# Designs tried in a protein design chat: VHH binders against q86w26r167to484. Part 39

Target 1, 318 residues: q86w26r167to484
Amino acid sequence: SLVVLQGSAGTGKTTLARKMVLDWATGTLYPGRFDYVFYVSCKEVVLLLESKLEQLLFWCCGDNQAPVTEILRQPERLLFILDGFDELQRPFEEKLKKRGLSPKESLLHLLIRRHTLPTCSLLITTRPLALRNLEPLLKQARHVHILGFSEEERARYFSSYFTDEKQADRAFDIVQKNDILYKACQVPGICWVVCSWLQGQMERGKVVLETPRNSTDIFMAYVSTFLPPDDDGGCSELSRHRVLRSLCSLAAEGIQHQRFLFEEAELRKHNLDGPRLAAFLSSNDYQLGLAIKKFYSFRHISFQDFFHAMSYLVKEDQ
Short names: E, the ipSAE of ESMFold2; O, the ipSAE of OpenDDE; V2, 0.75 times the mean of E and O plus 0.25 times the DockQ between their complexes.

## First folded at step 21 (VHH; framework vhh_vobarilizumab_d1)

Design jb3 (at its last look DockQ between E and O 0.88; V2 from the best seeds 0.00; counts 0 for: pae E 5.8 > 2, SAP .693 > .668)
Fold by OpenDDE, look of step 21:
Structure jb3 (fold): chain B 318 residues (1-318), chain A 121 residues (1-121)
Amino acid sequence: as target 1 above (318 residues)
Amino acid sequence: EVQLVESGGGLVQPGGSLRLSCAASGFPFDDYYMAWYRQAPGKGRELVAAIYPGGRTSYADSVKGRFTISRDNAKNTLYLQMNSLRPEDTAVYYCATDVIRHGDYEFMDSWGQGTLVTVSS
């Protein structure tokens, strides 16, 4: 079977995909149907050492001793979850001029087109706008839309996010009184941004007087709250502005080159300190052969999109 | 809440034409997959036609060349143009989008109330 889960950024596609794996592993989901469930983060595929199915399986299993031969004997009992088709990356060494599919992309395309393991099951997550790139690859697929939070779920999220009940209530009250915020919180990822912003404001003793008018304002509020001050005793505003410009530059470069993972060296190139930017960037360690390498990514693709958009507004002084 | 409301059904003679409409609300219509299903008396519900956000279409073999699915994103409306209708096309036609709630594994098809199409001499 082939299923495409589609939803806008932040609707919880990744969360759902991971939950599926967990529930399968615990026997709650698809009992007896699949011997193996392989979760493939599409943005991570570029990190594969080899563009081979076997390597992909080793990667998914977390070891090079996985019984690949045995696994491939019963492809009908395999489920591949390809999470974030829209986040497939170009090789780090490839110049923008090559319009062709990378070998790693080709590997996944062959899987999606059912040329590789035609009897396995596939679940693919993607954003709706990227579906146009996926459609040509699909023969017969079930398309499912992922909806965000219900009203009850929004309330529950606030209660779960804030450990202090009074803070939770206060934050939720603010959101309920603002139609833009309340609607925005339908999207789990945005809900997190809103909660984080509100928490940050509360911690700083700031009263939320001005409410965002749109999604861009929400992100701006968040960014304004969490941009780090400069340690060099200089003008705090100039420092903040510099960091913002650098984040915009990083995001724009990533989007331009279809990059969503960044090496530490790349951050340095943009004069960014990864650990200090935890509000905006996440880091993960990846096993690349015998080496472990740290990569950074925006906490959510929506941040990268936001900073990319801002890059058109922020002029580079250098 | 996702709402789908079908209209345009009725009685038509064999060889005739009919256009169905589906008014959609409660979701970003232009970015989502939409489909028409039908259920004939005594038979199961079957896919008739589907349209993707990018405009790509797919059809059941039984209706290929006769039916055309289309959408107007500005009006949040799905259409099914049915030409050269046959008695075998008699069914209740449903507009549908497949949705899943966040955190839930149950694929819930969102269906309208349906509209009856009767092809008879």
Scores: ipSAE 0.473, ipTM 0.771, lowest interface PAE 1.0, mean pLDDT 89
Fold by ESMFold2, look of step 21:
Structure jb3 (fold): chain B 318 residues (1-318), chain A 121 residues (1-121)
Amino acid sequence: as target 1 above (318 residues)
Amino acid sequence: EVQLVESGGGLVQPGGSLRLSCAASGFPFDDYYMAWYRQAPGKGRELVAAIYPGGRTSYADSVKGRFTISRDNAKNTLYLQMNSLRPEDTAVYYCATDVIRHGDYEFMDSWGQGTLVTVSS
């Protein structure tokens, strides 16, 4: 009972995983099959202070008093959703590294190898590039790939995204006239980027005369629309380029060190003001002992990959 | 959308060889786990061989050493070389990959029509 759900960035792996938890909790998915469904974000698991199964369960339940003994009595009625195996992070602090696998990876590896809770069900979401690391852990697994939006689903997405029907119709018409852009919108994450870009253009009163011709152009259109204005009112173009280079630097450092969550200090090191960059960076607060600590991530892994790829172009121009 | 077309089946004598081909379209072939399954009359489908995007392969115990799975990413084609065929290998062979649409919870098996392999004396 192990399923590996895979798809490129933006195909909706996390959205599907979260929707499965919600639909199970409301009784519409798998009624009577599972007593508990645990959602584990692989990006966030590095924040778990202890690498024990009961601590993972407390964290998933949000309750340090969860009935762990009762939960574990019938492991065949448990589903673990391990979301984003490709986003499993290395420790933030080099001096605290263990030789080999981290404690967090060891716990997840034991689950995946069926050494811990061998009768439970597992759903693992990942990008294909991480299969090299995942495959050696698998004994028997069903591999499933996510398809993108149908033509009908794209139309429905545009209708739902915009506040009014006229905006939705204008935006969809623009996209339909560009075959490359229309095909790219079958990837839900790209569809979101395109809709956000077009909405941003409409809110700014701009006319869209030429549309992106490839995925790089799509992301650049979004970036150009949402880079913050310069506070000094001067050369906003130069300020935009500086912020862009800083985002590229953050993404490149993150990819090189397998980091997807960033502390506020790391943003400041890269001269980035997280609250002003909400179009590109998300934040969450976490209770870590007595302190509440804020971590940032790229709003979508596609942005981290995009800025990382762009960092080679920025270096070339420097 | 996803389309898989098998070919290369036929009638062979025990000990003979066949090479099956599967032409794939409608998805990023290079990134996908691909598999061969077979189904003998009156039996369930059985995984025969699988190949991962990185090139790693796996085989059912019954075919290890006799069958070889391979892929040609430039041609979007999956292959199964079958040597030392036995009457027990008689089955319809399917090229497969599993897919799901966003918003659905039932997995869609994407299979070809199959190609019949008959091994008889």
Scores: ipSAE 0.064, ipTM 0.557, lowest interface PAE 5.8, mean pLDDT 78
ESMFold2 (binder alone), look of step 21: mean pLDDT 82; pTM 0.820

Design jb4 (at its last look DockQ between E and O 0.70; V2 from the best seeds 0.00; counts 0 for: pae E 4.9 > 2, unsure alone 59.8 < 65, grease 24.5 > 24.2)
Fold by ESMFold2, look of step 21:
Formats: structure tokens, C-alpha cells, sequence
Structure jb4 (fold): chain B 318 residues (1-318), chain A 121 residues (1-121)
């Protein structure tokens, strides 16, 4: 059985996928149906040292002593959740630019095409923009779209995001007075950006006099609020402009090469200090063989897309 | 609440044409899997046509070459263009889709009320 769950960035696909794993582990989802449920982050699969099924299972279990033989005895009792197909990272290959060859992540492609473990169940989450790449791999699939927040869910989200009830009421009042902003908050990821922006404004003692009127303005409001000050005593506007250019450059290079994870050295190549940019970049430690390496990614894929689009404006102004 | 409302049915002569519409509400009309089914007198519902995420279409053999499924995302509307109609195409036609709500992982089908198409002389 194969299900493709699709929706725009921020509709909660990853949150739902992780909740399914937790609810299965606690016995509330699919009791008795699956012996194992494996969560695979497509963004992170490039870190897999070897492209073998055993290694994928060890990696998913976090244990190189996982009982692979027992796991594979009944493939029909396995569920693989492949989260973020649109975030697959391929090795750098100049051929994509010059010869049109498509790099393939062969293990995941074999699973999706049902060549490996053809009786297992698959759930694949993706943004619609990647369906063109996914559809040729599929034989039969159920396609499902996830809906965003209802009006009641938006109210509940604001109440839970802010620990202070008065702050929550003030923030929600601001959003409700702008019909375009209120509609945009039906996308949970945008709702998070808006709440973060408003919380940042309140922490800085700022009064919101005008509200964003489109998605670009929403991201710009967030960026303007959280760009760090310069390290020296110089003009902070020039320092923030430099950081913005660097974030745009990183995002553009990443999109151009289909890269979504960045090593610390690559951040330094773009003159970026990852720890200082926590509002835009998150980091995770990954075990690669015996070593542990730190990688950075944009906090949300929409930020990488936003900064990529911004990179054309920065280039044109120079 | 997800709602689907079919329209455009009616009485038509053999060889004629009709275009069915399905207006969707309760969600934005994104790149969903959407389908048309029909139910003839004394028969169960059968799949007529589907449009997949990414725009691929499929058709039942009995309607291939005569029917065309399409969508207009700006109008939140699914269409079925039916040409060269035959008496055996007489049925109630239904629009369908698969959706889930945020924080709910039960997959469910949604159906419209249906629109009657009658092909006779």
C-alpha cells in the first residue's frame, strides 16, 4: 500500500508523520498491524554512510545491533514513512547543469518503485512542486491532501503559542483585523512565522502600527525583526544587509545544487555564524560512522525558498 | 467542512455533448487527486475519470477518447467534458476527492450529491 501525502510548505506534514510514529509506538495507531514503523527524513538521508537496506534500518533504529534478519522476515508488517521527498539531497554533480543527468538516491528509489521490500507499506510526504519527480517512480498510489488550520484551530494555536494570555489575545487581535493575514494563518507554518514575529516585536517593546498584506511581507517582517546587530559598533543597517546577502547566497547555492544540509565550513564560506543565526538556521548533530558531525539547515524550507527568491533582488541592486 | 456540488447534467440526444462541473468548498482547490464516478440504474458506482496530482489523467475504457477531465484552480472547480454521448452513459455522476484535516490521520473520501445525465432520443 502506498500513500502520498501532499500539501504546501508548512501544512504540518512532518508534524503528522512524527505523530504517527509516536502514536504507533504507544499502541494507539495501527495496533497489531505493523511490527516496525521507520521514519526516514529525506533531507537527512544523504548522510547515510552506505546505501544498503541494513544500514538504513540501523540508522532508523539508532542501533547498529538492530535485528535486521527478524525485521525483514515479514516485510508486509513494515511501514516506512519517507518524509519530505521534495528535500532529497543529491551529491554534487556538475552533470545536472551540463548534461541533464539526474542523480538518483538508489535505495529510496528502489523502495518507492517497489523493487526492494515490495510488500511493505509506504507513506511519502512531499510538497506539490516535487510531484513531477515523484510520479514517474509510482506504480499505484493513493494521493491525499492535508488541510490547514480551521478558524478554531488558529485561535487555539495562538492561545498555546504565547505563555501569557494577554499577549496571546493581543497577537490574535492584530491578526484578526487583517483578513489576508488571518487567511494566511490557516497554514500552520505561516502561523508559526507570524506568532514568532509578533512575540519578537513584543520582546523588543515595539508597537505594531501596520500589518503585512502578503506572504512576502510576512517573511520580511520576520527577517527584519530577527536580523542580528553588528558585532562592532558600526552601522547596524549595513551589518544586517551583509548578513541578509549572505543568507541569500547560501540559499541560492543550496537550491541550485539541491542541497538542504550545510556543514559549518560552508556557512563560514558565506561568512555566516550559525549559532548567532538561530532564528533562521537550525543545527543537528548526526552520527556518521564513528564520528559526530554538525549540520545546519534553514529553520523551515520556506525560508530557503524565500532567501533564494530574494537573491535575485540583491543581485539586481548591485 | 469539505463540500462538493455537481452541476451540468440534463437530457441530451445520442452523439451530443455535456460539460459537468464540480464546485468545491471548505478547502482551497490545490493539486489534489480528483475523480468522477457514475451510477447507472441497478448498478454500483464506477470510476469514470481521474486527475492526479501533477496533472496526469486516467479514464475508464468505456469513455476513453470521448470524455475529458480537467480542473480550474482559480475557480475551485473540476470539470468533465462528455462528447459523443451514448445511451449507456445515462447515470448519476459524482465528484470525489481524498483529504485529511490537520492533526487527524484518518484518510477519508468526500462525495458530492450527484447530477443526473440522461441520454435518449
Amino acid sequence: as target 1 above (318 residues)
Amino acid sequence: EVQLVESGGGLVQPGGSLRLSCAASGFTFDDYYMSWYRQAPGKGRELVAAIYPGGRTSYADSVKGRFTISRDNAKNTLYLQMNSLRPEDTAVYYCATDVIRHNDYEFMDSWGQGTLVTVSS
Scores: ipSAE 0.126, ipTM 0.573, lowest interface PAE 4.9, mean pLDDT 78
Fold by OpenDDE, look of step 21:
Structure jb4 (fold): chain B 318 residues (1-318), chain A 121 residues (1-121)
Amino acid sequence: as target 1 above (318 residues)
Amino acid sequence: EVQLVESGGGLVQPGGSLRLSCAASGFTFDDYYMSWYRQAPGKGRELVAAIYPGGRTSYADSVKGRFTISRDNAKNTLYLQMNSLRPEDTAVYYCATDVIRHNDYEFMDSWGQGTLVTVSS
């Protein structure tokens, strides 16, 4: 079977995909149907050492000793979850010479086109706008929409996010009184941004007088709240602007080159301090052969999109 | 709550035309896959037509060249233009989208109440 799970950025596709793996592993989901469930983060595929199915399986298993031959004997009992098809990356090359498919992309395309393991099951997550890139690869697929938070779920999220009940109530009251914020919180990722913003404001003793009027304002409020000051004795405002410009530059470069993972060296090239930018960037360590390498990514693709958009508004300091 | 409300069904003679409408609410409509199904008496529900966010369309072989699926994102409305209708097209027609809640694995099809199309001389 082939299922395409689609939802806008932040709707919880990744969360659902991971939960599926967990629930399968615990026997709650698809009992007896699949011997193996392979979770493939599409943005991470570029890190594969080889563009081979076997290597992908080793990667998914986190074990180079996985019985790949045995696994491949019963492909009908395999489920591949390809999470974030829209986040497939181009090779880490400075100049993308050719718009062609990378070998790693080709590997996944062959899987999606059912050329490779035609009897396995596939679940693919993607954003709706990226469906146009996926559609040509699909023969027969079930398309499923992921819904955001219900009203009850939104309330629950606030209660779970804030450790202090009074803060939770205050934050939720602010959101409920603003239709834009309340609607925005239907999207789990945005809900997190809103909660984080409000928490940041509360911690700083700031009263929220003006509320965002749109999604861009929400992100701006968040960014404004969490941009770090410069510790090197410079003007704090100039430092904040510098960091903002640098984040915009990083995001724009990533989008331009279809990159979502960044090496530490790349951050340095943009004069960014990864650890200090935890509000905007996440880091993960990846096993690449015998080496472990740290990569950074925006905490959510929506941040990268936001900073990319902002890159058109901010001028680089010459 | 996801709501789909079909309209436009009725009695038509063979060779006639009908246009079905589906008003969608409770979810973001504009960038999602939508479809039409039909269920004839005594038969199972079958896919008739589907439209992708980018406007790509697909049709059952039985309706190719006769039916046209389209959408108006501004109105959150799905359409099915049915031309050259045949008696075998007689069925209840359903607007559909597959939805899953954040914590629900049932991958439930969301259907409207349907609209009856009867093709008879």
Scores: ipSAE 0.307, ipTM 0.697, lowest interface PAE 1.3, mean pLDDT 89
ESMFold2 (binder alone), look of step 21: mean pLDDT 76; pTM 0.756

Design jb5 (at its last look DockQ between E and O 0.89; V2 from the best seeds 0.00; counts 0 for: pae E 3.6 > 2, grease 24.5 > 24.2, SAP .709 > .668)
Fold by ESMFold2, look of step 21:
Parts: C-alpha cells; sequence; structure tokens
Structure jb5 (fold): chain B 318 residues (1-318), chain A 121 residues (1-121)
C-alpha cells in the first residue's frame, strides 16, 4: 500500500511522521501489522555514503550490524516513512560524476516506483508543490490531507506553549482579537511562529499595540523580534539589515540549487554566523565516515521559503 | 468544517448523460486530491474517478471513456461528466476527500450526502 500525506509548509507532516514511528514502537499504532517501521528524512538522505538498500537500513537503525536478512525476509511487513519528498536533494555533483549515477537510480525513487521491495508499505509526506515530481512515480496511491488546528486545538496549543498562565491568556487574547492571526494559527507551524513572536515580545518587555495583518507581517514580526546584528559595534538597525540580506541570499541560493542542508563554509560565504542565528537556523552534527560534520538548515522549511520570497524585495531596495 | 454537497443526479434513459457537481468548502480545495465514489443498492461503495491537484485523473475500468472528472478551483467545485449511461451505473454518487487530524492515525473520509443517479426507461 502507498499513502501520500500532503499539506502546505507547517502543517505538521514531520511531527506526525515521527509520532507514528514512536506510537508504533510502543504498540499503540498498527499492532501486529509491521515487523519494522523505518523513518527516512528526505532532506538528510543525501548524506548517505552509498545509495543501496542495505546502507539505508543500516542508516535508519544506526547500526551497521542491523539484521538486514531478517528484516527483508518478509517485505510485506515493512513500512517506510519517506518524510519530506519536496526536500529531496540531488546528490553532490562530485558524487554523481564519480559513481556515474542519475536520479533514476536513486534508491528512494526505486522504492516509490515499486521496483525495490514492491510489497512493502510506503507513507510519503510532501508539500503540494512537489506533487508534480511525485505523481509520475506513483501507480496506486491513497492521498490524505492534514487538517489544521481546530479552535479547541489552538487554545490548547497556547496553554501548552506558555508556562505562565497569565502569559498564555494574554497571548491568546491578542491573537483572538485579530481574525487574520487567529485563522493563520490553524496552521501549526504558523501558530508556533506567532507564539514565539509573542513570547519574545513579552520577554523583552514590549507591548503589542499593532498586530500583523497578513502572513508576510507575521513572519516579519518574528524576524524583527529575533534578528541579531552582525558585529559588536555600529548601528544595530543597519547591522540587522545586513544580516537579513544575508539570510535572504542563503535561502535564495539554496532554492536555486535544491539545497536544504548547508555546511559552515556556505554560511561564511554569505557572511552568516550560524550560532548567533539559532532563531532561524538549526544545526546538527552528522557522522560521515570517520569525520563529524556540522550542517545547518532553516529551522523550518517555511523560513527558507519566506526568506527566498523576501530576497526579491531586499534586492530592489539596493 | 469540511463540507461537500453533491448535486445533478436524477432519472435518465440508457445512453443519456448527466453532469454531477460537488460544492466544497472548509478546506483549501485547490491543493486537495478529490474523488467520486458510488454505491449501488446492496453493494459497498466503490471508487469511480479521482483527480490530483495538478489535474491528473484516474478512472475505474467500468467507466473509462464514458466518465470525465474535472475541477474548477476558482469555484471550489468538483465535477463528474457521465456519458453513455448504463443501467448498472444506477447508484448514489458521493464526492469525497481523505483527511487526517493531528494526534489521530485513522484516515477520515469526508463524504457528502450523495446524489442519486437512476438509469432506466
Amino acid sequence: as target 1 above (318 residues)
Amino acid sequence: EVQLVESGGGLVQPGGSLRLSCAASGFPFDDYYMSWYRQAPGKGRELVASIYPGGRTSYADSVKGRFTISRDNAKNTLYLQMNSLRPEDTAVYYCATDVIRHGDYTFMDSWGQGTLVTVSS
């Protein structure tokens, strides 16, 4: 069986996918149906040194001694969760040239086309923008959409986000008074951005007098709250503008080259200090052979899309 | 929240045509995979046709070449054009989409009330 789970950026596709793995492991999801459930991050799979099924299984298990023979004995009892098909990156050019590989020979594409393990179950998460690339690979698929937060779920989210009950009540009151913010909080990722913005305002002692009137304003409110200067001197606002331009440049280059993971050298090329940009960039260390390498990504894909869209406006201001 | 309202059913002679409509609301229609199902008396519901957000379509073998699914994203409306109707096409036709809520792993088929199509004399 193949299920395509889709929703716009921020609808909680990754959160749901990871929770499914956890609930399967605890016996509350699909009891008795699957012997193994594998979570594959499409953003991170490019880091796999060899694009072969055994290596994928070792990578998912975190163990090069995983019982591959036992795992593959009954393929119909396997579930692969391929998270973020829209974030699948082309292999590095050097890797392709050295190995003579093409996208057609990608392991994930072979799984999706049912050429490899045709009896296994697949759950593929994606944004709608990538369906054009996914649809030609599919034979039979059930398409499922993630609903946004109900009014009750939004209220619970605010109560859970803020540890101080008075802060939670004040934040929710601000959001409820603005129809645009309230409706935007149907999207869990936007709800997080709004809560983070309001928490940041409250921690800085600022009073929220004017609320965002559209999605661009929502992201700009967050950016204005958390954007650091790029040095230890000079005018803070001019310095913040330079950092904003650099973030936009990184995002635009990433989209242009279909890259969602960035090495520290790429951040330096854009004059970005990764540790100071934790509100926008997350980092993770990956074991690559004997070396440990640090990679950065935008905290959420919606930030990369936002900064990419803003890059046009920043360029025009020059 | 999700609302699907079918219309356009009726009594038609064999070989005739009908056009079913499904008005959709409560979700961002243009991003959604949509489908038509039907249920004949004494039988389970069966998939008739489906359409992707990008316009790719799929049909049950029993209706290929006779039925055409389409969508108008500006009007949030799904259509099923049924030509060369046969008595075995008699059924209640349903517009449907599949959804999931956070915290649930049960897929929730969202269905309309259905519209009756009768192909007879």
Scores: ipSAE 0.229, ipTM 0.633, lowest interface PAE 3.6, mean pLDDT 80
Fold by OpenDDE, look of step 21:
Structure jb5 (fold): chain B 318 residues (1-318), chain A 121 residues (1-121)
Amino acid sequence: as target 1 above (318 residues)
Amino acid sequence: EVQLVESGGGLVQPGGSLRLSCAASGFPFDDYYMSWYRQAPGKGRELVASIYPGGRTSYADSVKGRFTISRDNAKNTLYLQMNSLRPEDTAVYYCATDVIRHGDYTFMDSWGQGTLVTVSS
């Protein structure tokens, strides 16, 4: 079977995909149906050493001793979850915009087109805008949309996010009184941004007087709250602006080159300190052969999109 | 809440034509994959036609060349133009979109109430 799970950024596609794997592993989901469930983060595929199915399986299994031959004997009992089709990356070595598919992309395309392991099951997650790129690869697929939070789920999220009940109530009250915020919180990822912003404001003793008027304002409020001050004793505003410009530059470069993972060296190139930017960037360690390498990514693709958009508004001084 | 309301069904003679409409609300229609299903008496529901957000379409073999699915995003409306109707096309036709609730694994088709199409001489 082939299922495409689609939703806007932040709707919880990745969360659902990961939960599926966990629930399968615990026997709650698809009992007896699949011998193996392979979770493939599409943005991570570029890190594969070889563009081979075996390598992909080793990667998914977390070891090079996985019984690949045995696994491939019963492809009908395999489920591949391809999470984030829209986040497929170009090779790091490619300086030129090659219009062609990378070998790693080709590997996944062959899987999606059912040329490779035609009897396996596939679940693919993607954003709606990227569906146009996926559609040509699909013969017969079930398309499913992820719904956002219900009103009850939004309330529950606030209660779960804030450890202090009074803070939770206060935050939720602010959101309920603003139609834009309340609607935005229908998207789990945005709900998190809003909660984080409000928490940050509360911790700083700031009263939220002005409320965002649109989604861009929500992100701006968040960014304004969490941009780090400069340690060099200089003008804090100039420092904040510099960091903002750098984040915009990083995001723009990533989008331009279809990059979503960044090496530490790349951050340095943009004069960014990864650990200090935890509000905006996440880091993960990846096993690349015998080496472990740290990569950074925006905490959510929506941040990268936001900073990319802002890059058109922010002029580089250098 | 996702709402789908079908209309346009009725009695038609073999070889005739009908146009079904589905008014959609409660979700971003222009971003959603939409489908038409039908259920004949005593039979299960079957997929008839589907349309992607970008306008790409797919059809069941039984209706290819006769039926056309289309959408008007400005009106949040899905259409099914049915030409050269046959008695075997007699069924309740449903507009549908597949949705999953957050945190739920139940793939639920959101269906309207359906509209009856009867093809008879």
Scores: ipSAE 0.355, ipTM 0.723, lowest interface PAE 1.2, mean pLDDT 89
ESMFold2 (binder alone), look of step 21: mean pLDDT 83; pTM 0.836

Design jb6 (at its last look DockQ between E and O 0.85; V2 from the best seeds 0.00; counts 0 for: pae E 2.7 > 2, unsure alone 64.0 < 65, grease 24.6 > 24.2, SAP .686 > .668)
Fold by OpenDDE, look of step 21:
Structure jb6 (fold): chain B 318 residues (1-318), chain A 121 residues (1-121)
Amino acid sequence: as target 1 above (318 residues)
Amino acid sequence: EVQLVESGGGLVQPGGSLRLSCAASGFPFDDYYMSWYRQAPGKGRELVAGIYPGGRTDYADSVKGRFTISRDNAKNTLYLQMNSLRPEDTAVYYCATDVIRHNDYEFMDSWGQGTLVTVSS
């Protein structure tokens, strides 16, 4: 079977995909149907040492001694979850060479086109706008849209996010009184941004007088709250602007080159301190052969999109 | 709330034509894959046609060359042009989109009330 799970940025596609793996592993989902469930983060596929199916399986298993031959004997009992097809990256090359498919992309395309392991099951997650890139690869697929938070789920999220009940109530009251915020919180990722913003404001003793009027305002409020001052003795405001410009530059470069993972050295090139930017960037360690390498990514693709958009507004002090 | 309202069904003679419409509301229609299903008496629901946001279309083998699915994003409306109708096309036709709730593995098809198409001499 082939299923495409669609949802806008932050709707919880990745969360659902990971939950599926967990629930399968615990026997609550698809009992007896699949011997193996392979979770493939599409943004990480570029890190594969070899563009081979076997290598992908080793990668997914986290074990180079996985019985790949045995696994491949019953492809009908395999489920591949390709999470974030829209985040499939191009090679870490400085120059955008020819618009051709990378070997890693080709590997996944062959799976999706059912040339490789035609009897396996596939679940692919993607954003609706990116579906256009996936459509040519699909023959017979079930298309499913993930729904955001219900009203009850939104309330629950606030209660779970804030450890202090009074803070939770206050934050939720603010959101309920603003139709834009309340609607935005239907998207789990945005809900998190809103909660984080409100928490940040509360911790700083700031009263929220003006509320965001659109999604851009929400992100701006968040960014404004969490941009760190530069310790280099300069004007705090100038430092904040510098960091903002640098984040915008990083995001724009990433989007331009279809990159979503960044090396530490790349952050340094943009004069960014990864650990200090935890509000915006996440880091993960990846096993690349015998080496472990740290990569950074925006905490959510929506941040990268936001900073990319902002890059058109922020003039580089050349 | 997702709302789908089908219309355009009726009685038609074999070889005739009908055009079904589905008015959609409560979701970003232009970004959604949309489909038509049908359920004949005593049979299960079957996929008839699907259309991607980009306009690509898929058809069941039984209706290929006879049916055309299309969409008007400006009107949030899905269409099914049915030509060369056959008695075996007799069914209730449903407009559909598939949805899944957060943390719920039950894939739920959102359907309208359906519109009856009867092909009879």
Scores: ipSAE 0.340, ipTM 0.700, lowest interface PAE 1.1, mean pLDDT 88
Fold by ESMFold2, look of step 21:
Structure jb6 (fold): chain B 318 residues (1-318), chain A 121 residues (1-121)
Amino acid sequence: as target 1 above (318 residues)
Amino acid sequence: EVQLVESGGGLVQPGGSLRLSCAASGFPFDDYYMSWYRQAPGKGRELVAGIYPGGRTDYADSVKGRFTISRDNAKNTLYLQMNSLRPEDTAVYYCATDVIRHNDYEFMDSWGQGTLVTVSS
């Protein structure tokens, strides 16, 4: 069976995928149905040392001693969750020289086309914009759409986000008085951005005088709240402008090369201090053979898209 | 609120044609994969055809070459053109899309009221 779960950026596809793995592991989801459930982040697949099925299994298990023979004995009892098909990485230089798929990309395509492990179950999450690339690979898939928040679900989200009931009520009141902001909050990822922005304002003792009027304003409010000053001190506006330009530059380079993971060296190239920018960048350590390497990504794919779009405005100011 | 309303069913002779319509509202129709299902008396519902937002289509083997699914995004309307109809095509036909809520693992089918197609001489 193959299921394609679709939703625009921020609708909670990754959260649902991770929750499914956890609930399966604890025995509350699909008890007795699957011997193994493998979570595969499409963003991270380029980190595989080799493009073999066995290497993918070792990587998912975090153990090069995984019992591959036993795992593959009954393929019909396997579930692969391929999260973020729209985030597959294709190095620009490799794409130009070879018009075919990368070796890692080809492995996933063989799974999706049912050429590898044709009896296994697949769940693929993606944004709708990538369906054109996914559709030719599919054979009779079930398509499921993730719904945006109802009015009740938005209220519950605000209540759960803030530990202080008074803060939650205040934040929700601000949002409800702005029709554009309230409608935007039907997207869970936007709710997170808005709640983070308001919590950051409250923690800094600031009063919200004007609310955002569009999606660009929403992201700018978050950015202006969380941009840190430079270590040197001095004019905080100039320091924040420099960091903003650097984030835009990183995002633009990433989009140009279809890259979503960045090494520390790439951050330094753009004058970015990853640990100081936790509001915009997250990091993970990955085991690559014997080495452990740190990679950064934007905390949400919408931030990479937003900073890339912003880079055109920053260039005009130059 | 997802709403799907089918129409265009009726009685037709074997070899005849019908065109079914489904008016959709309450969701971003342009972004959604849409499908037709049918249910014959005493049988379960089965997939007949599906269509992607970009126009790519899939068909059950039993209807390939005879049925054509299409969509008009400007009118939020899904169509099923049914040609060379057979008595075996007699069923209630449903317009459908599949959805899921964030904190619920159960997939929920959104279905229309259905429209009856009867093929007999």
Scores: ipSAE 0.358, ipTM 0.733, lowest interface PAE 2.7, mean pLDDT 80
ESMFold2 (binder alone), look of step 21: mean pLDDT 79; pTM 0.787

